# VH-VL binders against Protein-tyrosine-phosphatase MKP1 (MKP1): the designs that were tried, part 6

Target 1, 143 residues: Protein-tyrosine-phosphatase MKP1 (MKP1), of Arabidopsis thaliana (Mouse-ear cress) (q9c5s1r149to291)
Amino acid sequence: ECSKVADHIYVGGDAVAKDKSILKNNGITHILNCVGFICPEYFKSDFCYRSLWLQDSPSEDITSILYDVFDYFEDVREQSGRIFVHCCQGVSRSTSLVIAYLMWREGQSFDDAFQYVKSARGIADPNMGFACQLLQCQKRVHA

## First folded at step 10 (VH-VL; from z1 with heavy chain G58Y)

Design a5
Fold by ESMFold2, look of step 12:
Structure a5 (fold): chain C 143 residues (1-143), chain A 121 residues (1-121), chain B 107 residues (1-107)
Amino acid sequence: as target 1 above (143 residues)
Amino acid sequence: EVQLVESGGGLVQPGRSLRLSCTASGFTFGDYAMDWVRQAPGKGLEWVAEIRSKAYGYTTYYAESVKGRFTISRDDSKSIVYLQMNSLRTEDTALYYCTRERPFQYYFDYWGKGTTVTVSS
Amino acid sequence: DIQMTQSPSSVSASVGDRVTITCRASQSIRSYLNWYQQKPGKAPKLLIYKASSLQSGVPSRFSGSGSGTDFTLTISSLQPEDFASYFCQQGYSTPWTFGGGTKVEME
């Protein structure tokens, strides 16, 4: 499932990432691949790709890359594009990055951003470590 | 204050090897890609090699002119990036800059002063 | 590989002049175009990134514009410290490539 979370942000898993028709039907122009060691950049001639190498582990540090991700999301918005953010299942890694972006861009608390993303994608479930990291840095991303 | 300090340059004969080092300070080294960019005397800039950080796969990329001969590597615990230069040619003569690369945006926001490599018979 | 072509290769100008430098990519690089300044005997310094964003500490007389394949660096009123060489660089895809440079010299 390709879940629309914001005007320019869509979230899903590998099944959507490798389906060019779904991506094109949703007007996707850019891809953020959270799992570069697992998923290749399937359609490099059709979409602009950026890849991260994130494990779905409570010990994986996502805070170090947040502003790089935010800048990329803003690049897409400024270009009037649509970005598809994915990991394997579209549950933890990809949704955590989108939650962080909403916290930063919209000034939302972690809980509010999480509920917003979950209302758009019901299976959203950041692992405990990602949730903890976002809770601990929510004042920083708000500022 | 971000600092990049290159070392290891010198005069060498063609076919020989040289290892450049770049010591970084003043930033979280593990968050950034690092590059080597060279400039022949009186000439423009030529990108040589890139190594990305852990979150970006430690992936490496090379200019075609050096691929197979040069190897970029990094030691995050020491905040050092290296360029191992094998089978040196006269056309490798240049001032070699160490640069910090902003992930995803791919611009070089900080540059060292460079270290000179001269390859001459 | 994405080829970057700068024009002109050099320009003679006086303090106070408006200077325009252009950079053309061989294919669309969207807005992933960066500009660097290099003074004689010094390392390059980032001036503008993402086509139009000023690096911290860069005077507002510098501006960048363009998208796709055609980009422009403008110095609205040239100052003595602006006599230097300027390089564009694409950040769209590897291999990263630079333009040939533009030398801005005192007339």
Scores: ipSAE 0.415, ipTM 0.810, lowest interface PAE 2.9, mean pLDDT 91
Fold by OpenDDE, look of step 12:
Structure a5 (fold): chain C 143 residues (1-143), chain A 121 residues (1-121), chain B 107 residues (1-107)
Amino acid sequence: as target 1 above (143 residues)
Amino acid sequence: EVQLVESGGGLVQPGRSLRLSCTASGFTFGDYAMDWVRQAPGKGLEWVAEIRSKAYGYTTYYAESVKGRFTISRDDSKSIVYLQMNSLRTEDTALYYCTRERPFQYYFDYWGKGTTVTVSS
Amino acid sequence: DIQMTQSPSSVSASVGDRVTITCRASQSIRSYLNWYQQKPGKAPKLLIYKASSLQSGVPSRFSGSGSGTDFTLTISSLQPEDFASYFCQQGYSTPWTFGGGTKVEME
């Protein structure tokens, strides 16, 4: 399903990513595709797309792209748009980026941001590598 | 200081091949997408090709006018981006700029001085 | 593909004049519009990004506005060093496309 996490942020999987009606009904204007090597940009004429090639692996480095992602999220917010962040299942990759954004934007701890995202998307479950990276980011920001 | 230095331009006959290089310095090359933009004599700017960084899967994009003939590639260990140009046409004649592209924002904040490619019989 | 229509193609102006250049996209590009300046024999230089953000080091007499399909670059008071060509470029979706350019000439 298309899970609303914040006013301008929605999260989900490929099933939603390829359903134009669901995206339109939720007022989506921008899409962040975390798995460009699996999912195409289905509706390039309808939405603004940005794509990442993230593996759902503990060894995948998400820290290197976080600020680019944050800037995109902020662009969407400033444009009064709504962004749909998706990976394959909407479990690890997409939720990790949203958690990271909330930590950065709202100054939330990893635990608080994770619980917030999980309350909106019950299946949210960052892999151990992503969780560790975000916890390390937390230490840097709040140190 | 960010620097981009193009090389490899020259005079070639139609149908021939040429390989351009752009050597980057002054920044973490592997974090950025790199593009080629060309400008025919007395004309405007035309985007040619893009190659994204490792984090974005080294994905490549091409203008329709060069698709199937040009190949963009990069060597992050050397901080170089290449443009292999095959089956060159007279309309490919231009000054070719190497540019650094801001991820997800897709503006070109740094440009080289360019290298001239002339395709003529 | 997204077509960028830039106007005018050329404009004659004097030092101190207010100069306005427009760029229209064939579809909405939100705020992903960038402006470049190019002086003769030189590489393009980024002036404005995301429609209205001034690039570091660019004089405040340059400003950008607009969203959706219609965008404007304004030089509030033209200086001698501003005689050049200007190009818009959309960063909304590939292929990236430029406007046809505007040459600002001395009257």
Scores: ipSAE 0.906, ipTM 0.955, lowest interface PAE 0.6, mean pLDDT 96
Fold by ESMFold2, look of step 14:
Order: C-alpha cells, then structure tokens, then sequence
Structure a5 (fold): chain C 143 residues (1-143), chain A 121 residues (1-121), chain B 107 residues (1-107)
C-alpha cells in the first residue's frame, strides 16, 4: 500500500504507482520510479517523474546514485511537495533508498533507519547486498 | 579536476558523416549523464543529445532537429562519450560542447571547450 | 516542448549597476531552472541551479529567484568580469531547452 514514512516521503509498489486516486489523495506531487525498465511513468501529466533502473540483486550498486537521490528528496521537501518512491512491491529497492536518506538526513544508523522504515511499512526488506552496502557506507552517509 | 576534451570536428559537405568524441577525466564517469550542446556562430545554446548512466538505463534522448540522424553513445571503460552525426546539413554547423549532467536535476555543471563542425558545400 | 523566453536580449550597464535578467517558461517547470554565464570565446559556466541555489565558487553578487513560470537572475553590483552572455535552461522535462540569451555589455 501507500506507506507514509516521513512528512514528504511515501513508499509503495506498482499497485499504488498505477492508482491515480491513491496518489492524489495522499497529495503526491513527485514520483521516484526505481524500476524504469519495468514500470512506465503512468501519469506524466499529473506528477513530476524521475526514474532509476535498479535490479533487485545483491550485486546491484546503489551507492553510486545515493547523493543524487538525496538531492531529489531535498528538492521535493524544499518545494513543500510529497514524493512517492516505488519499485515493484515496495520491499527492497524503494525502501533501501529511503533508509539511506534517513541515515543521511537524520544521522541514524542503518539499523535505526531500517526499523523506522519498517515500522511504517512492515514488508520493508532490503536485499542482503543493499543492506551490506548501506552498512559499509554508514560513516560516509552520515557525514 | 573535472576535464572534458572534445575532438573529431572539422569541415564536411552536406550529406556526409562525422563522429565526435569527448574524453572525460577527474570524476567517476559511470555515475553521470553526458550531453552534447551546440552553439551556431553568434547564436545561443541548443541542446542536442543526452545519454544517461547505467543506473539510469543508458537511456538516450535527442532534440527533434537531430532525431534519426545523430546517435549518442558511451564507453564507460574508456570514459568517452560519442556523437555519431549522419546526413549532416548546413544547419548543423556549430561549436559542439560536451557537458556533464547532474542526474535527476538536469543541469550541466561542467563543459568542455567544444569542437567545431562546419557543414558547407 | 517547453519554450524559454528570456529578456532583455541585451543590456548596457556600468560597473556597480544592478542588473536584472528575466526568464519565462511556457508552462510550469516548478523550480527546475538553471542559469549559465558565457564569457566571450569561452564555454558556458553554471551559475545557479534549481532557480536559486548558487554553484560553488560563484560570487554572492549573483542571485536567482522565481518558481513556476517566471524567474529572475540578479547581479547586485556589476563587476568588470560580469560582462558576458547569460542563458537560462529548464531541467523539468526533455527536450532540455535554453532561453535565447541576454548579453550584458559595457555602456
């Protein structure tokens, strides 16, 4: 479903991404589509879209794009907007990016940020590779 | 220090082809989108083409004026971006800049000095 | 396509003057507007991104404002090195488009 993680950050899967009424009812203004190779930008006339091509694979390198994603999240916050971050199921890719953002923005450890996201979205479960990458980057992401 | 060095410009006749190269250094090339922007003599700036990085799908975009004639590509192992220009027209005469593009925000934070393409009979 | 209209096309000014350049988009681009400076014979240089964020190394006399469709670049006190052309560019959606430019000249 459409899980509110922060004032400006909502997370979900493809089912929510293709439901305009849920997106509008939550005041969504921006979409981060983590799976541009699978999911299209369903409502380009209604929302600002940005897309990534992330595989849900332990070998996928997410650290190279983190600060670009953080800048986009901050841009949405500065515009008083609301961003919907999604992958297919809203389990691994989208939640990993939000966890990383909370580590950076709030100074949280990986474990604390993960539990925060999981309390808002119980199915959040970054794959082992993403989790390891965020743990390894913990000092740098907090900086 | 970020450096972008264009090459491959020259004088060609209409209908011919030319391939531009841009060699990048001083940054992690694979993390950035790369663009070509051109400037006709005494004129303003015109965006030509974009190629995104691997994480963004290597997706390409083109200005309508060059679509179907120009092809942008990249070789991440060599840190080079290319512009293959086919069926050149006199209107393509310009200084062609290679630019580094900030992902998601779509601004061009570093520019090369450019390479001149002149299309003339 | 998003058309960017920039005005004035040129301005004559003296060192110390306040210079204002405007840029208008044909539709809302929210805050995705960037400003570039191009000195004669040189490549463009990024000055401002996201309408009002100053690029590192750019003097504080440069400022940007606006959102939606109307944007402004201001030089609070013109310096000799500021005589150049200035371009706006929208980063909202492809195709990326530039304004026609504003040439700031010594009067």
Amino acid sequence: as target 1 above (143 residues)
Amino acid sequence: EVQLVESGGGLVQPGRSLRLSCTASGFTFGDYAMDWVRQAPGKGLEWVAEIRSKAYGYTTYYAESVKGRFTISRDDSKSIVYLQMNSLRTEDTALYYCTRERPFQYYFDYWGKGTTVTVSS
Amino acid sequence: DIQMTQSPSSVSASVGDRVTITCRASQSIRSYLNWYQQKPGKAPKLLIYKASSLQSGVPSRFSGSGSGTDFTLTISSLQPEDFASYFCQQGYSTPWTFGGGTKVEME
Scores: ipSAE 0.354, ipTM 0.773, lowest interface PAE 3.6, mean pLDDT 90
Fold by ESMFold2, fold request of step 11:
Structure a5 (fold): chain C 143 residues (1-143), chain A 121 residues (1-121), chain B 107 residues (1-107)
Amino acid sequence: as target 1 above (143 residues)
Amino acid sequence: EVQLVESGGGLVQPGRSLRLSCTASGFTFGDYAMDWVRQAPGKGLEWVAEIRSKAYGYTTYYAESVKGRFTISRDDSKSIVYLQMNSLRTEDTALYYCTRERPFQYYFDYWGKGTTVTVSS
Amino acid sequence: DIQMTQSPSSVSASVGDRVTITCRASQSIRSYLNWYQQKPGKAPKLLIYKASSLQSGVPSRFSGSGSGTDFTLTISSLQPEDFASYFCQQGYSTPWTFGGGTKVEME
């Protein structure tokens, strides 16, 4: 399912990522693919793509790429676009990046941002390493 | 202080090979894509090759004019980017710049001084 | 491949003049347009990224605007150190491409 979590931010899995009609019906203009090693950029001529190579592992360091992701989300917002953020199932990697963005952009705590994302997408469940990283970086990413 | 120092340029005959190196310092090398951009004498700028960082798949891209002949690579442990140039042509004669590229934004915020490659018979 | 067309190829101007340089893309590149300055014998230097964002340390007399296919670089009051060549570059899709350059020279 393509879950709207903010005016310009949608989250989902590979099933939505490869369905052009669902993406267009939700007004998607940009895509952030968290799993470049598994999922290709399905519709390069229709959408603006950015891809990351993130493993769903507690040892994967997501903090090194956060400001590149934040800048991309802000580019989309400034262009009045809509970004679809995905991994394989839309559970851990994609939701972790959206949580981090909400913490940075809205000044939310990790817990508040997580519950906000989870209310929009009930299966959201960052792995323990990502959750720990976001909790520890809360001062760094707060607006 | 961000520094990019190119080396390995020189005078070679057509069909020969050269390997350019760029040593980076003053920043977290593994967070950035690295590129080669060249400028023929009295001409404009031409992008040559890109290698993205680990989080971005180490993916490589090439200008059509060099595809199949040039190979870009990086060694993150040494903070070095390389350009292996095979089957050189006179049209490859240029000053070759090493550049740092901001991920996702795709601009070149730091440039080396360049190393000159001259290909002549 | 996205073609970048700069105009004019050269501009003769005096200190204090307002100088405007244009760059046109062969397809929409949204706001992913960057500007560089190159002084003779030197490496290029980033001036503006994302069409309108001024790089740190660049004087405020430089500004950029535009989106889609049409972009401009403006020097509001030309200084002696601004006589140089200027290049645009699209950061939308590989291969990355530059405009042909604009030489700003003393009248």
Scores: ipSAE 0.451, ipTM 0.825, lowest interface PAE 2.8, mean pLDDT 91
Fold by OpenDDE, look of step 14:
Structure a5 (fold): chain C 143 residues (1-143), chain A 121 residues (1-121), chain B 107 residues (1-107)
Amino acid sequence: as target 1 above (143 residues)
Amino acid sequence: EVQLVESGGGLVQPGRSLRLSCTASGFTFGDYAMDWVRQAPGKGLEWVAEIRSKAYGYTTYYAESVKGRFTISRDDSKSIVYLQMNSLRTEDTALYYCTRERPFQYYFDYWGKGTTVTVSS
Amino acid sequence: DIQMTQSPSSVSASVGDRVTITCRASQSIRSYLNWYQQKPGKAPKLLIYKASSLQSGVPSRFSGSGSGTDFTLTISSLQPEDFASYFCQQGYSTPWTFGGGTKVEME
């Protein structure tokens, strides 16, 4: 499922990433592929792609790429586009980045941002490592 | 201050190999993608190859004109990016620039002075 | 691949003139268009990124506009140091491609 999380942000898995019709029907213009080592950029002539190589592991450092991701999200917003953020299943990696963006952009707490994403993407479930990293980011921002 | 210094250029015959190096300083090398861009004498700019940072899987991309012949690589511990050039052709003759590229921000904000590669029989 | 068509290939102008350079992409590249300046014997220098963002240290007489397929670099009042070649480059998708360049020379 292609889950709308915010006005310009959609989240999903590889099944949606492979389906150009679903992406087009949702007005997607940009794609963030969180798993470039698994999923290719399927439709390079149709969408703007950016790819990450994130492992769904608690030891994976997502903090190092967050600002790059935020800039990309902001580019999409400023261009009046819509971004589809995907990993394999749209459970942990993709949702974690969207949660992080909401925390940063909207000043939301991790809990609020997580609940917001989960309300749109019911299966959202950041792994413990990602959650801890985002909580640490929250502490730095709110300090 | 950001600095990029290319080396390894020279005169070679067609079919030979050459390896270019670019030594970077003044910034956290491992956080950036690095590219090679070349310019034939009196001609425009041509992108050659890119290697992304560790966070982006060290992914490499090549221009069609050099695929299968050139290999870009990097050593983050030394802040060096390389371009291994095999099966060189006369049309590979150019000034080769090393450039810095921000992830997801695909513009080249810093350039070296370049190293000249001449392929001639 | 995305082709970038840059025009004109050359332009003669005087100090104080308004100079306009155009780049057209073979397909939409959104706002992912960058402009570079290159002086003889020197490496290219980034002027504008993301179609309209002025690189730090670049004079305000330089500006960029456009989105989709058509982009423009404008020098509002040409200065002596602005005589050079200019190149556009799309950052939309690999392979990265440059326009053919525009040489701004003294009339």
Scores: ipSAE 0.901, ipTM 0.953, lowest interface PAE 0.6, mean pLDDT 96

Design a5
Fold by ESMFold2, look of step 10:
Structure a5 (fold): chain C 143 residues (1-143), chain A 121 residues (1-121), chain B 107 residues (1-107)
Amino acid sequence: as target 1 above (143 residues)
Amino acid sequence: EVQLVESGGGLVQPGRSLRLSCTASGFTFGDYAMDWVRQAPGKGLEWVAEIRSKAYGYTTYYAESVKGRFTISRDDSKSIVYLQMNSLRTEDTALYYCTRERPFQYYFDYWGKGTTVTVSS
Amino acid sequence: DIQMTQSPSSVSASVGDRVTITCRASQSIRSYLNWYQQKPGKAPKLLIYKASSLQSGVPSRFSGSGSGTDFTLTISSLQPEDFASYFCQQGYSTPWTFGGGTKVEME
């Protein structure tokens, strides 16, 4: 399913990413593909794509790419677009990036941002390494 | 401060090879894509090659004019970008710039001074 | 490949003039258009990214506008240090491509 988390942010898995009708019906204009090594950019002529190569592993470093992701989310908001953020299942990688964005943009704690995302997408479950990384960098992303 | 220093340019005969290096400092090298952009004497800018960082798959892209002849690579432990140029042609004569590329926005925010490659018989 | 057509190829202008440079993409690049300034014998310098955002340290007399296929760089009041070549570049899709350049020269 395609979960609306914020006015311009939608989250889901590969099943939604490869369904043009669902993407169009939700007004999607931009895609953030967290798993470029697995999922291709299915509809390059219809949507603006940006891809990352993130493993769903506690040892994967997500902090190094956060500001690139934040800038892309802000580009979409400034263009009045809608971004679909996905990994394979829409559980850990994609939701972790959205949580980080809410921490940065709204000044929310990790816990508050996580609960906000989870209320919109109940299966949201960042792996423990991602959660720890976001907690540790909370001061920096708020700056 | 951010600094990009190119080296390895020179005068070479057609069909020969050169390897350009770009040493980066003043930023977290592993977070950025790196590019080569060239400028023939008195001409405009031509993008040559890109190598993305690890989080973006280390993927490489090339201008059609150099595909199959040039190879871009990086050594993150040394903060160096390379351009291996094989089967050089006279039309490859240019000043070659190393550039830092902002991911997802794909603009070149820092440029080196360039290194000159001259291909002539 | 996305072709960038830049106009004019040169402009003769005086200090104080308003200078406008146009860049057209062969297909929509949304707002992913960047502008560079290059003075003779020097490396290019980023002026504007994302069509309209000024790079740090760039004077406010420079502005950018446009989206889709048509973009404009404006220098509101030309200064002596602004005589240079200007290039646009699209950051939407590889291969990255530059416009042909615009040389701003003293009249």
Scores: ipSAE 0.389, ipTM 0.797, lowest interface PAE 3.1, mean pLDDT 91
Fold by ESMFold2, fold request of step 11:
Structure a5 (fold): chain C 143 residues (1-143), chain A 121 residues (1-121), chain B 107 residues (1-107)
Amino acid sequence: as target 1 above (143 residues)
Amino acid sequence: EVQLVESGGGLVQPGRSLRLSCTASGFTFGDYAMDWVRQAPGKGLEWVAEIRSKAYGYTTYYAESVKGRFTISRDDSKSIVYLQMNSLRTEDTALYYCTRERPFQYYFDYWGKGTTVTVSS
Amino acid sequence: DIQMTQSPSSVSASVGDRVTITCRASQSIRSYLNWYQQKPGKAPKLLIYKASSLQSGVPSRFSGSGSGTDFTLTISSLQPEDFASYFCQQGYSTPWTFGGGTKVEME
């Protein structure tokens, strides 16, 4: 359930997040934990952790933290590392951030980035609020 | 421009308490983590405490030397960071700096001038 | 906890000299290493972040390098305003820790 989305980006749920062997076998160096209020930083000695407190709610604002997340993804790529991005199930919160990154870095529309992520992880399903926020940001991210 | 102004330092006896304040301006305070870093006279820098912003859980972290005695907190509506220092010891004597921390990168890009805490009997 | 060992503790140098300061981490911190300058009686100032990125307004004679556990700060041609103390700090994981400092003094 550790889904490779890009050369440096992997997505999954808490089950993978707490399994050190799966993370190491996939060459993970960095973790982005979207659900710091539920999941701890399980292996601080082995991986670089950054944590967010995102609820899976249409009213949760993700736009205020996007460029911090993009900067972190770029750090991982520049270090030749691999980042594991997770929430509880790897469905909405983690995939929304990866979709946003692809929109920003690759210039993809929301629909194209979503399709790309969904082809790598079939259960990817951003909630309607996240989807709406990313669609609203589409012009700004591309321009 | 970014400004950080510390206050609340002074001379106190061991075992007493003191509360430091740091008033921030010139940036969106709620978007940043804030830290306290101290420097004893003639010595190096020692990180003391961190409080993260709302989006990062308001999580707090402490140096082992102060854990259980010091509490960092913030009031986003007033753009103030606090350091409550209980059970003070002579080794807590230092100049205490308030610092702004870049999210996810964890470097201290702005520093106040500091406020002096002297703990002596 | 990640311990940062900074060397040397002091350097005596002249204007125009090339000065190199090293910082070693007790475990890999990848590139999450920052450098600060502190002049007497002043607060520290960020010079370099992420091992090699120069903070805005910092002269190009300052450079940083390294990754993993071993890092260096180099001043290519020391100027009178560069006599100060320099500190490294890791931003990899809490608790955040500083090196012991290096005082650069006029010879």
Scores: ipSAE 0.407, ipTM 0.813, lowest interface PAE 3.4, mean pLDDT 90

## First folded at step 16 (VH-VL; from z4 with heavy chain G57N T59A)

Design g2
Fold by ESMFold2, look of step 18:
Structure g2 (fold): chain C 143 residues (1-143), chain A 121 residues (1-121), chain B 107 residues (1-107)
Amino acid sequence: as target 1 above (143 residues)
Amino acid sequence: EVQLVESGGGLVQPGRSLRLSCTASGFTFGDYAMDWVRQAPGKGLEWVAEIRSKAYNYATYYAESVKGRFTISRDDSKSIVYLQMNSLRTEDTALYYCTRERYFQYYFDYWGKGTTVTVSS
Amino acid sequence: DIQMTQSPSSVSASVGDRVTITCRASQSIRSYLNWYQQKPGKAPKLLIYKASSLQSGVPSRFSGSGSGTDFTLTISSLQPEDFASYFCQQGYSTPWTFGGGTKVEME
């Protein structure tokens, strides 16, 4: 399922990542692959790919890459593009990054950003470590 | 002040190896991707290799002309990036620059002075 | 690979002249185009990133424009320190590639 979270942000899992028709039908121009060494860049000639290597583990540190991800989401927005953000299932890693972005860009609390993402993608469920990290970052990511 | 200082260049015969080093200072080295870019005498610029930071799993990328022969690596504790250059060819003759890049946008915001590699018989 | 074609290869100009340099990509690179200045015997220096964003410390006489496949670098009023070679570079996908360069020379 390719879930639209914002005008320029779509979220899903590997099943969507490997389906060119779904990606093109949603006007996707960019792909952020949160699991780059697990999932390949399926359509390199059609989309702009950027990759991360994140484990779905409470001990995985996502805060060190957040501002790079925010800059990239802003680049896509400024180009009037659409980014598909995915991990394997589209549950924890990809949704955590989008939640963080909404906290930063829209000034939302973690709870509000999470509810916003969950309303668009009901299976969104950041692991407890990611949730804790985003709650700790709340004072810093409100730009 | 950001500084990048390359070393290890020299004159070598074809088929031999060299190891280039780039010592970085003035920034948090572990947070940045690092690249090598070369410039043959009187010619333009050619990107050679990239190594990402620990946060990006030290992922590496290479120009097709050097794949299988060159290996980029880094030691974050010493703030050094390396280029191991094996099976050198005459066309590898160039001034080799160490450079720092912006993640995901891939522009090179700081460059070293370069170190010269000459490969001739 | 994405080929980057620069033109002209060189231009003779005088201080105060307006200089325009063109860079063309073999496929759309959206806005992922960067410009560098290189003086003889020196390392390249970043001028412009993302087609039109000026790097910190670069004079406002430098500007960049374009998207897709066609990009320009403009120097509105050439200064003595601007005589140099200029290179474009795409940051869209690996391998990262540079244009062949444009040498701006004093008449």
Scores: ipSAE 0.466, ipTM 0.828, lowest interface PAE 3.1, mean pLDDT 90
Fold by OpenDDE, look of step 18:
Structure g2 (fold): chain C 143 residues (1-143), chain A 121 residues (1-121), chain B 107 residues (1-107)
Amino acid sequence: as target 1 above (143 residues)
Amino acid sequence: EVQLVESGGGLVQPGRSLRLSCTASGFTFGDYAMDWVRQAPGKGLEWVAEIRSKAYNYATYYAESVKGRFTISRDDSKSIVYLQMNSLRTEDTALYYCTRERYFQYYFDYWGKGTTVTVSS
Amino acid sequence: DIQMTQSPSSVSASVGDRVTITCRASQSIRSYLNWYQQKPGKAPKLLIYKASSLQSGVPSRFSGSGSGTDFTLTISSLQPEDFASYFCQQGYSTPWTFGGGTKVEME
């Protein structure tokens, strides 16, 4: 499912990432592929792609890429675009980045941002490592 | 001051291999993606390969013209990016530039002076 | 792949002239367009990024505009040190591609 989390942010998995009709029907213009080492950029002529090679592991460091990701989300917003953020299943990697963005942009706590994302995407479940990283960065990521 | 210094170029016959090196200084090397861009004599610029930083899991990308033949790698402890070039062709003849890349915007804000690779029979 | 077409391929101008270089992309690249200057025997130098952002240290006589498929680099008043080749580059999608270049020559 292509889950709308914010006005310009959608989240999902590979099943949606490789379905051009779903992406187009949702007005997607940009795609953040969190798993570039697994999933290709399926429709490069139709969407703007940016790829990350994130492992779904508690030891994966997402803090070091957060501000770059935030800047990209802001670029999409400023361009009046819509970004689809995906990993394999849309459970941990993609949702963690969106949670982080909401924490930063809206000043939300991790718990509030997580519940917000989960309300839009019920299967959202950052792995323990990602959750801990975001909790630790909560003070610093707040705008 | 940011500085990029390429080395390893030379004259080789088709089918041979070369390894280019680029030594970086003046910035936190490990935080940046690095690219190779080449320029054939009297011609324009052609992107060759990109390697991302550790934070991005050293992701690599290649131009179709060099896929399977070239390998980009880096040693952050030495502030060096490499380009291993195998199965060289005459059309690989060019000045090879090392460049620093900015993420998501994908522009090259610093360039080395380049190292010349000539592939000829 | 995205093709970048620059025009003109060369232009003769005098010091003080207004010089305009155009870059056209084969498809929309939004604002992900960068401009470089290259002098003979030297490496390229970044002038403009993201279509209109002036790189630090670059003279204000350089400016960039455009979005989508059509972009322009403008030198408001050409200086002696501006005689060089100029290249556009799209950062929209891999492979990153460059325009064919424009050589600004002394008239």
Scores: ipSAE 0.864, ipTM 0.941, lowest interface PAE 0.7, mean pLDDT 96

